# VH-VL binders against q0atu2: the designs that were tried, part 269

Target 1, 119 residues: q0atu2
Amino acid sequence: MLDKKARIRTSREYRNVFEKGKRLSGRFLIIYYVENALDNNRFGFITNKKIGMAVIRNRIKRQLRAIVREYQGQVKNKHDIVLVARAGIGKSSFEGMEKDYIAIMKKAGLFARNANKID

## First folded at step 13 (VH-VL)

Design uf41 (framework fv_recibokibart)
Fold by ESMFold2-Fast, scan of step 13:
Structure uf41 (fold): chain C 119 residues (1-119), chain A 121 residues (1-121), chain B 108 residues (1-108)
Amino acid sequence: as target 1 above (119 residues)
Amino acid sequence: QVQLVQSGAEVKKPGASVKVSCKASGYTFTGYYMHWAKQAPGQGLEWIGEINPKSGGENYNQKFQGRVTMTRDTSISTAYMELSRLRSDDTAVYYCARDQFYWEELYFDYWGQGTLVTVSS
Amino acid sequence: QIVLTQSPGTLSLSPGERATLSCRASQSVESEYLHWYQQKPGQAPRLWIYGASSRATGIPDRFSGSGSGTDFTLTISRLEPEDFATYYCQQYGDTPLTFGQGTKLEIK
């Protein structure tokens, strides 16, 4: 599971990410993200009615948390990131969701290993 | 009466920069994302990127990364796209377009009239 | 990136006829993220159909969109003179967002 301090929990915290951040659309995920003033990353998860019934939405949410946990070491520190599941994610495999997560994080420049800028 | 009004046509030399404006009216400027697209003569549309007018946060098509900068001024409800190190292949009509802020309905419901940028020696 | 291929490139028809315009994606696109825009010479594109099948505000009911997966269609049941324009499909199913190259609908 993700550590408590690594989770976005309140409506106000979600709204902060949407309003102060930016976004990027992937095949199964849209991410909204912003730098934070903390010493760690925080993740939020949104599954909406377009995905399917509550059972499907809860499964997707669990799988996304597992994927985020697995790759948390690759994510540039000090970001609040909200993952919004898109229509079609319910038909995807776990591996498909994982590949899309990696792809979108790379496109967003959020994976430290794949940053295009030379430090 | 939503309107997006863009700045007028520009003629530039290769290597110069151009900054196109898009003034929004008839809605809450910070309530919608703004996108930019390119249409070269006789060709289709190409997405350049998007900006959150509320925060200034932006994402670009990798093809334009490093040459494009999107900004906005909320006090005058205006978005800007600046393209640097211009080449002849940058000759095109550039459009701004409005998009929903949240993920439920993502499409370009209103467009600016376009700005022709000509790059020639 | 997802490539959208429109066919035919040019479709020559007369007013009163039925038009069928195709858009094929290089990989599956959820219907909710496939849109159509109409563009006339010297004008900006205008949202025409969103989510593969929903008409935008003010668009006549002679226009209909359909399709899923990789194959999408825009149909005009009975062409009016004002319908002759270029139509572009667009996907919002993955970044970078992409457009088809357009189908130009021309008179006769």
Scores: ipSAE 0.871, ipTM 0.931, lowest interface PAE 0.6, mean pLDDT 92
Fold by OpenDDE, second read of step 14:
Structure uf41 (fold): chain C 119 residues (1-119), chain A 121 residues (1-121), chain B 108 residues (1-108)
Amino acid sequence: as target 1 above (119 residues)
Amino acid sequence: QVQLVQSGAEVKKPGASVKVSCKASGYTFTGYYMHWAKQAPGQGLEWIGEINPKSGGENYNQKFQGRVTMTRDTSISTAYMELSRLRSDDTAVYYCARDQFYWEELYFDYWGQGTLVTVSS
Amino acid sequence: QIVLTQSPGTLSLSPGERATLSCRASQSVESEYLHWYQQKPGQAPRLWIYGASSRATGIPDRFSGSGSGTDFTLTISRLEPEDFATYYCQQYGDTPLTFGQGTKLEIK
């Protein structure tokens, strides 16, 4: 699990990212991202009822957290990033989610130049 | 009443630039993304890009990347789309459209009246 | 990108008839992200159906949307004179956002 310091936790923090940030829409994810004044990145995750039942939404969150954690060290510093799960994500594989995450993060330019774990 | 009012028709020469404006009213300008679409004469619609009026963050269709610049002036609730290095196939009606910002349902609920841009030598 | 193909290109019908418009996606699109717009000559597009099956505010119940996956349909049960226009489907399932090429519904 992501460290507490690496999590967006409050409604205000989420709202800040949505309002002041930039977004990119992928197939399974929409990412909202904005620079923060911290020395670390923070991630937030949003799933809605369109994804499915609570158990499914929680599964998706766990999977997304796992993906984010895997690539955390390769993300540019000082960003708040919110991942919004889109309706189709419930039907996607983990690999599909990961691929979408990587693609959208690349488009956003959020990966470090020397990132070596990104295919 | 939500309204998007665009600037008037433009006639430009190839190689020139055009800047179309879209003034929003009847809602909080910074609360919704603004999109732009192109419609060539007798053709369908093509998505150009979007801008977050709050942050100024924009995303463009790669097809227009490098030639399009979207900006906004929050003080007058106005979005702008500038297209540079104009060519004949840029001749079209350009629309601004508000993004109905729901996480589950993203669509364009309000449109500007359109701005005709004619590129002719 | 997701390509939306509408059929037919032109549909000629008379008032009172039933109209069926098709929108096919090159890849699966969630119904929540498939929308329809109506456009009349010299006017901007107007939101008509959102989320594949929900009528926008003020849209008559003779209009209905359906479909899932790659196949979506807009149906007009009984055409009224004001219904003759061009209809576009649009997807927000992936970027770039894309529109169908449109179906022109004209009076026979």
Scores: ipSAE 0.489, ipTM 0.871, lowest interface PAE 1.4, mean pLDDT 93

Design uf42 (framework fv_recibokibart)
Fold by ESMFold2-Fast, scan of step 13:
Structure uf42 (fold): chain C 119 residues (1-119), chain A 121 residues (1-121), chain B 108 residues (1-108)
Amino acid sequence: as target 1 above (119 residues)
Amino acid sequence: QVQLVQSGAEVKKPGASVKVSCKASGYTFTGYYMHWAKQAPGQGLEWIGEINPKSGGENYNQKFQGRVTMTRDTSISTAYMELSRLRSDDTAVYYCARDHFYWEELYFDYWGQGTLVTVSS
Amino acid sequence: QIVLTQSPGTLSLSPGERATLSCRASQSVESEYLHWYQQKPGQAPRLWIYGASSRATGIPDRFSGSGSGTDFTLTISRLEPEDFATYYCQQYGDTPLTFGQGTKLEIK
């Protein structure tokens, strides 16, 4: 579970990220991201009915939060980031979602590291 | 200020088609899904379908599949719903509504004023 | 499809009384996907309660929503004249999205 301080919770905060942020698409995920004026990162998660039944959407949401939490120390500080699950994510494994998250965050330049071949 | 403004009332004959517009303002049009719903006189609400204004991707209630088409024009922030092969039971007020796309609480936060479509012989 | 059944169809009460409106689903709906809308004659519906229990912006605290699974309730603790309207529940948990048939709250 992510700490309350690390979550985007209000519609105004989500709207700010969508309207002012950059967008990057992965295989299973789309991220919208913008710098914030805080001293920490905040994450939002969107899993809509197009993904599948509520049971599947809830599993995905829990798994995405777990992935984000595991890698939160590698994310560049002062960003609001919204993860939007794409329709195909329902057929993905946990490992598949994790791989996609890492790839998209690296491509966005949001992981705090130099370009490298060694991970 | 978010606003959805729909086109005016229409009177159509059975077998004709009708195209209702919904012009959005006060927000980024391509950032939010748009839905359409039907309300027959004195009756409740019925979901027709949705469109993603960014991609043009559409999903319809199977009850209307084959008769409904949803489109949009991003240059004028306008969504359209066209219903063909009209029947008397299509007489209704048609609403567009914006999908509130935050957290996992998906709901219709803003609605158009409605467009009355009357189908009569 | 998920069928939402609202009861009663019409509820006749006086200002100052408590109103309890029921919405039952034909199958389980997660609370975050159940919403209530208020509609007055000649007007578009307005979001009233979302996620079963959260009041929308500007909605008075005399309104409360509750429930989970298949049984949801909208409660108005002390009716005001402006509260007499039709209330619809809606589920966003599965396609097609569906609404209840509505409960009309009218003056006794």
Scores: ipSAE 0.006, ipTM 0.590, lowest interface PAE 9.8, mean pLDDT 86

Design uf43 (framework fv_recibokibart)
Fold by ESMFold2-Fast, scan of step 13:
Structure uf43 (fold): chain C 119 residues (1-119), chain A 121 residues (1-121), chain B 108 residues (1-108)
Amino acid sequence: as target 1 above (119 residues)
Amino acid sequence: QVQLVQSGAEVKKPGASVKVSCKASGYTFTGYYMHWAKQAPGQGLEWIGEINPKSGGENYNQKFQGRVTMTRDTSISTAYMELSRLRSDDTAVYYCARDYFYWEELYFDYWGQGTLVTVSS
Amino acid sequence: QIVLTQSPGTLSLSPGERATLSCRASQSVESEYLHWYQQKPGQAPRLWIYGASSRATGIPDRFSGSGSGTDFTLTISRLEPEDFATYYCQQYGDTPLTFGQGTKLEIK
């Protein structure tokens, strides 16, 4: 799970990312992202009722946090990033969500240069 | 109430650049994304990209990246799309369109009237 | 990218008839992200149906949208003269955003 310092926690902070940030859509995810004035990255997660029942939404949120945690070392520093799960995410596998996350983060230029190269 | 008014028609030579404007009124300019789309004569619509007027953050269709630049001026509620190194197949009507900002509803609710750009030798 | 294929390309009908317009996606598109726009010659497109089935403000109830996955349909139950236009489907499910090539609805 992500540490408290790495989480976007208030509705005001979420609104700031939506209003100020860039948006990029993947197959199962939309990310909203903006550079912050802090010395670390912060992540937020949104799952809408259109996705399905609470048990499904909570599972997806947990899986997305696990994916973000796994790849946090590859994310360019000083960004607030909100992941919004799209309606179809409930039909995706964990691997499908992970691939979509990697693809969208690369497209956004948020992964550190050479993250996928042999050093 | 809501209006998007675009700049007038342009005629350019191959290799030139064109900058199209889209002036917004009747709403909070920085509260909505602005998109640009291309429609060649007798053809369908093609998405060029989007800009967040509040942050200046932009995303482009890869087909246009390297040649297109989107900017905005919040003091006059105006978005711009500049296309460089023009080719004959850039001849088209270019539209700006407002995107409902709420992440739940991603559609173009209002469109500008279009700007005809003709590229001819 | 997701390719949207509309059929037929041109549909010739008379006022009072029923029109059925198809939009097929090369990949599954969540219904919430499929939209229809109407465009008349010399005019900008106008939002007509959003989220596959919701009519935009002011759109007559003779228009209905349906579909899910890869198959979407716009239906006009009884054509009025003002309905003759080109209709485009659009997906906002993946980037780049894409439109179908359009179905031109013309008077026979």
Scores: ipSAE 0.013, ipTM 0.606, lowest interface PAE 8.5, mean pLDDT 86

Design uf44 (framework fv_recibokibart)
Fold by ESMFold2-Fast, scan of step 13:
Structure uf44 (fold): chain C 119 residues (1-119), chain A 121 residues (1-121), chain B 108 residues (1-108)
Amino acid sequence: as target 1 above (119 residues)
Amino acid sequence: QVQLVQSGAEVKKPGASVKVSCKASGYTFTGYYMHWAKQAPGQGLEWIGEINPKSGGENYNQKFQGRVTMTRDTSISTAYMELSRLRSDDTAVYYCARDTFYWEELYFDYWGQGTLVTVSS
Amino acid sequence: QIVLTQSPGTLSLSPGERATLSCRASQSVESEYLHWYQQKPGQAPRLWIYGASSRATGIPDRFSGSGSGTDFTLTISRLEPEDFATYYCQQYGDTPLTFGQGTKLEIK
């Protein structure tokens, strides 16, 4: 499960990421991300009505949290990251969402392995 | 009314750098992302990247990564795109364009008039 | 990257005729993220149709957009002289954002 301290919870915290961050669009996800002043990463999740019924949106949120948890060890430390599910995500497989997440995190330079580690 | 006004045409030698400006008016500058696009003769429009004017956060098309830098000055509502190590194939009209930061309405609703950059020896 | 291919490259028609412009994507693009821009010589592009089918503010009813998946169409039911321009489709479905090469609509 994704720990409480690793989750963005308040409207103010979400607003901070949108206003101070960068964004990158993937096929099924948009990420908004900003470096934080904490010693850990925090993740937020947004699923809106255009995705579909509440049961579909809740399934998507659970699957995204599972994907984020699976790969949390590869994410550059000290970032707040909000995942926004796009309209087409409801038609995707778990594997499709996972592949999109990996691709977009790599493009954003947020995976530790892709970081320049020369200082 | 919303307006994006770009700097004038530039003529540069290969290897030089160029910095194009885009001055925004008629809206809250920090409330919208700014994008830059290239239009070379014979090719269509090509996306260069985007910047969040509030934070300065930027993302680039990997094709231009390492040669492009986007910045802004919020005190004068102006965005900048600098392209370095110019080549002849950088000859193009460069456009700035405004976009919402919300995930639902992602399109370029207003564009600057364009800046012609000519790179020749 | 998602490649957008527009056809025809040039479409020669007369005022009063119907124009149909195609945009095909190399991968599926949700309709909400497929847009069309009009550009006249010496001018910047202008948002024309967004989300595949929604007319931007001020765009005449003779323009309509349709399509989903990989195939999108811009239709002009009865060409007016001011409609002769280049039209570009654009996808916002994946980074990098990409545009088609354009369809130039010219007077026959």
Scores: ipSAE 0.660, ipTM 0.889, lowest interface PAE 1.6, mean pLDDT 91

Design uf45 (framework fv_recibokibart)
Fold by ESMFold2-Fast, scan of step 13:
Structure uf45 (fold): chain C 119 residues (1-119), chain A 121 residues (1-121), chain B 108 residues (1-108)
Amino acid sequence: as target 1 above (119 residues)
Amino acid sequence: QVQLVQSGAEVKKPGASVKVSCKASGYTFTGYYMHWAKQAPGQGLEWIGEINPKSGGENYNQKFQGRVTMTRDTSISTAYMELSRLRSDDTAVYYCARDAFYWEELYFDYWGQGTLVTVSS
Amino acid sequence: QIVLTQSPGTLSLSPGERATLSCRASQSVESEYLHWYQQKPGQAPRLWIYGASSRATGIPDRFSGSGSGTDFTLTISRLEPEDFATYYCQQYGDTPLTFGQGTKLEIK
């Protein structure tokens, strides 16, 4: 379970990330990210209707939260990061989403060390 | 600033059709789903359906299916809801509302001012 | 479809009192998809609480939301005159989207 301290929860916080943050696109994911003034990282998750029915979107969101939680230790501190799922994510495997997440985070320079070495 | 401005009040006879408009401004129209809801006088809210302004794809509450049609015109950032074969129990305020698809939770963050449709015999 | 039942239908209280509004779902709704809207006469609804417990922008901290599964609650710790309105819960966990019938807060 992600600690509530590590979740972006308010509309204002999401707005700040979209307006001030940088964007990187992967195969199944887009991340928006910005450095925060806190002592910890916060994550947000968006699974819009282009992905599919509510049951599919809810499953994807749960899987993304699990992936983020697993790799928390590799993420550089003091960032707000929002993950936006692309339409094609509904056909991806858990491993496929995980690999895409790792690739994007490395490209963004957000991993403190190479996550592939400790998987 | 985000604004949703709806067309003015309508008075219709039973059996007629009504088409309500909702003009969006202050954001990218095709980036957000648009919903429609009904509120009969002194009653609660009832979801009618949604439209994806980018694709034109639509989903309706089964209660209204067959009588409701949702469309949009992206060139003027306007969504439409047409209700046909009007009956007295269609008398209500109709609202358009924007879906906050950028948020983790999907909810209606901005609403139009409402359009009163009166069906009189 | 998921039916949302709000209770009481009308709640008569005085400013300064605590208000507790209930929303019960006919089947489980994940908290992230349960929302509350405030509506005053002659006005459109306004987003108030989203995801069961998160206050929308500008909403005072005297408002709190809680609950999970089938039972959700909106609490106002100390009523102010401007809080007297109708409150609707809504679920976005499954289609069709549904609203509760509303709880009207009125001055005693």
Scores: ipSAE 0.006, ipTM 0.566, lowest interface PAE 9.8, mean pLDDT 86

Design uf46 (framework fv_recibokibart)
Fold by ESMFold2-Fast, scan of step 13:
Structure uf46 (fold): chain C 119 residues (1-119), chain A 121 residues (1-121), chain B 108 residues (1-108)
Amino acid sequence: as target 1 above (119 residues)
Amino acid sequence: QVQLVQSGAEVKKPGASVKVSCKASGYTFTGYYMHWAKQAPGQGLEWIGEINPKSGGENYNQKFQGRVTMTRDTSISTAYMELSRLRSDDTAVYYCARDKLYWEELYFDYWGQGTLVTVSS
Amino acid sequence: QIVLTQSPGTLSLSPGERATLSCRASQSVESEYLHWYQQKPGQAPRLWIYGASSRATGIPDRFSGSGSGTDFTLTISRLEPEDFATYYCQQYGDTPLTFGQGTKLEIK
């Protein structure tokens, strides 16, 4: 489980990230992200009916929280990040979701050890 | 009606910079992302990047990272793309296109008319 | 990055004929994120089919899109003179967003 202080909780907080942030699309995830005024990162998670049945959506949310928790030490401080699950995520493996998360966080420049490449 | 109107053709020398504009009308400018795409003569389209007009937050295709800068001016509903250190293979028509802010229905429903940028010595 | 390969590069047909245009992706793309644009010389691209199979507003019913995974098709059941143009497929399934190289539909 992610610490309570590391969670985006209210509709207003989610709306702030969507409207004032940047966006980056990955294979199974879209992230919206913005710098915050806090000393820590906060994460939000969105699933919708395009992903599949409630059982599938609940599994996806649980797995995404586990992935975020595992890699939270790599994420640059002071960001609010919302992960939006894409339609194809319901057909993916845990490993597939994890690889996509790492790839999009690196592309976004959000990993502390990330080395941005040109070309 | 929705319109995206781009600035006129430009001729530049190698090493120069070019700044193309895209003026939006007929919708809430800050409600949609603005994208830019390149089309070299006789070739297909290549995505350059996107900007959130409300925040100025931008993401670029790595191929153009370090040479492209996207900005906007919300007071005149205008987005800009500046490409620096121009090379001959930057000769192309550059298009702006809008896309929804939220994750549903992500596609380019309206495009600017294009701006021809010619890079020649 | 996802590479989209369109075939044929050029398709020469006469009005009244059926056209079938292919778009193949280097990795799976959810149908919701595969789109087609029509472009005529000197003009901007125009959204034609979105989500693999949905016609954009004002697009005639002779146009249909289909496909899933790595193989997508744009079909024109009976060509009209105004249909001769270049068609591009596009994926929004991963960053960077990419387009195919285009299929030029030309009059015979």
Scores: ipSAE 0.786, ipTM 0.901, lowest interface PAE 1.1, mean pLDDT 91

Design uf47 (framework fv_recibokibart)
Fold by ESMFold2-Fast, scan of step 13:
Structure uf47 (fold): chain C 119 residues (1-119), chain A 121 residues (1-121), chain B 108 residues (1-108)
Amino acid sequence: as target 1 above (119 residues)
Amino acid sequence: QVQLVQSGAEVKKPGASVKVSCKASGYTFTGYYMHWAKQAPGQGLEWIGEINPKSGGENYNQKFQGRVTMTRDTSISTAYMELSRLRSDDTAVYYCARDKIYWEELYFDYWGQGTLVTVSS
Amino acid sequence: QIVLTQSPGTLSLSPGERATLSCRASQSVESEYLHWYQQKPGQAPRLWIYGASSRATGIPDRFSGSGSGTDFTLTISRLEPEDFATYYCQQYGDTPLTFGQGTKLEIK
């Protein structure tokens, strides 16, 4: 689980990231991200109806939080980042989601260290 | 009536910079991302990058990073793309195109008419 | 990056004939992120089909799109003179966004 201070909580905070941030599309994820004025990173997670029923959406959110937590040390400080799950994510494995997260964070220039997973 | 109107053709020497404009009308300028794409003579389209007109936040195709800069002026609803250190293979028509901010409708529904940039000795 | 390969590069047909244009992706692309644009010489591309199968506003019903995974098709059931143009597929799945190299429909 992510620390409470590392979570984006309110609709207003999510809207700020979407409207004032940058955006980058990946295979299973879109990220919206913006620098914040805090000492830490904050993450938000969005799943929509195209993914599937609540049980699938809840599984996806849990798995994305686990992935973000695992790689939090590689993320450049002072960012609010929202992960939006794309329609195809429900068919992906945990490893597939993890690979896409790493790839998109690197493309966005948000990883400070090499986070590639070795086979 | 949505329109994207681009600046006129440019002829530049190798090593120069070019700045192309795209003036939007008929919609809320800050409600849509603006993209830029390149089309070399006789070739297909290549995505250069995107800018959020509300914040100025931008993301570029890595192939163009270091040479491209996207900006905007919200007071005149105009987006700009500047390409520096021009080479002969930068000769192309450059297009702007709009896209929704939110993730549900991601396609280029309106395009500018294009700006021909010719790089010649 | 995802490479989109269109075939044939040039398709020579007569008005009244059926046209079938192929777009193949190097990696799987969700249907809702695959689009088609029409471009005539000297003009900007125009959105034609979005999400693999949805016609954009004003596009005649003789145009249809289909496909999933790595294989996508644009079909024109009965060519009209105005349909002769270059068609580009595009994926909006993975960054960088990419386009196919185009299929040029020309009069035989």
Scores: ipSAE 0.749, ipTM 0.896, lowest interface PAE 1.2, mean pLDDT 91

Design uf48 (framework fv_recibokibart)
Fold by ESMFold2-Fast, scan of step 13:
Structure uf48 (fold): chain C 119 residues (1-119), chain A 121 residues (1-121), chain B 108 residues (1-108)
Amino acid sequence: as target 1 above (119 residues)
Amino acid sequence: QVQLVQSGAEVKKPGASVKVSCKASGYTFTGYYMHWAKQAPGQGLEWIGEINPKSGGENYNQKFQGRVTMTRDTSISTAYMELSRLRSDDTAVYYCARDKMYWEELYFDYWGQGTLVTVSS
Amino acid sequence: QIVLTQSPGTLSLSPGERATLSCRASQSVESEYLHWYQQKPGQAPRLWIYGASSRATGIPDRFSGSGSGTDFTLTISRLEPEDFATYYCQQYGDTPLTFGQGTKLEIK
């Protein structure tokens, strides 16, 4: 599970990311992202009915949270990032979603080269 | 009615910079992303990048990185694309085009008329 | 990046004939993110078909789009004089966004 403080929760917080941020489209994901004034990263997740029925959308959300949690140490500090699942993600493997996430985060410049900052 | 009106043709020397404008009307300027595309003479279209007009946040095609800057002025509903260190192969018509800010059904429904930029010595 | 290859590069036909234009992607593109634009000489591109098969507002029903995965087609059932133009496919399925090189539809 992602820590509660690492989650974007309210419609107002999501709207802030869309309006103040920028975006990057990947094969299965679109990310919207903006630097925040906190000392941590926050993630939001959006699925829509074009992906499939509720059971599929719920599975996708769980898998995306797992991917984000697994790679959170590589993400540059102080960002709000919303992952929007695109049509076709429901037909993707876990590995396919993971590869797309990594590719998008690298293209966005959001993956740190060094996970440990110089003190 | 929705309109995107671009600045007029430019003739530049190699090494110069050019700044093309795209003035939007007939819709809420900050509600749509603005994109830029290049079309060399007799050739197809190439995507340059996009800007969020509300925030100024931009993403671009890596092919143009280091030479392209996208900006906007919300007070006059105008987007700008500046291309620096011009070369002969930058000779092209440059287009602005809008698409939705939110993720469903993303496509370029309206385009500017194009701005011809000629780079010659 | 996703490369879109259009064929033929030029298609010479007469009014009244059927035209079939192909767009092939180097990797799978969801139909919702495959679009077609029409461009006439000296003019900006105009959205023609979006999401592989949906006609944009005002586009005649003689135009139809189809396809999925890597293979997409634009069909004009009976050419009218105003249909002679260059058609570009475009993918919004991955960054960078890319266009095909175009198919020029010209009068025979």
Scores: ipSAE 0.805, ipTM 0.906, lowest interface PAE 0.9, mean pLDDT 91

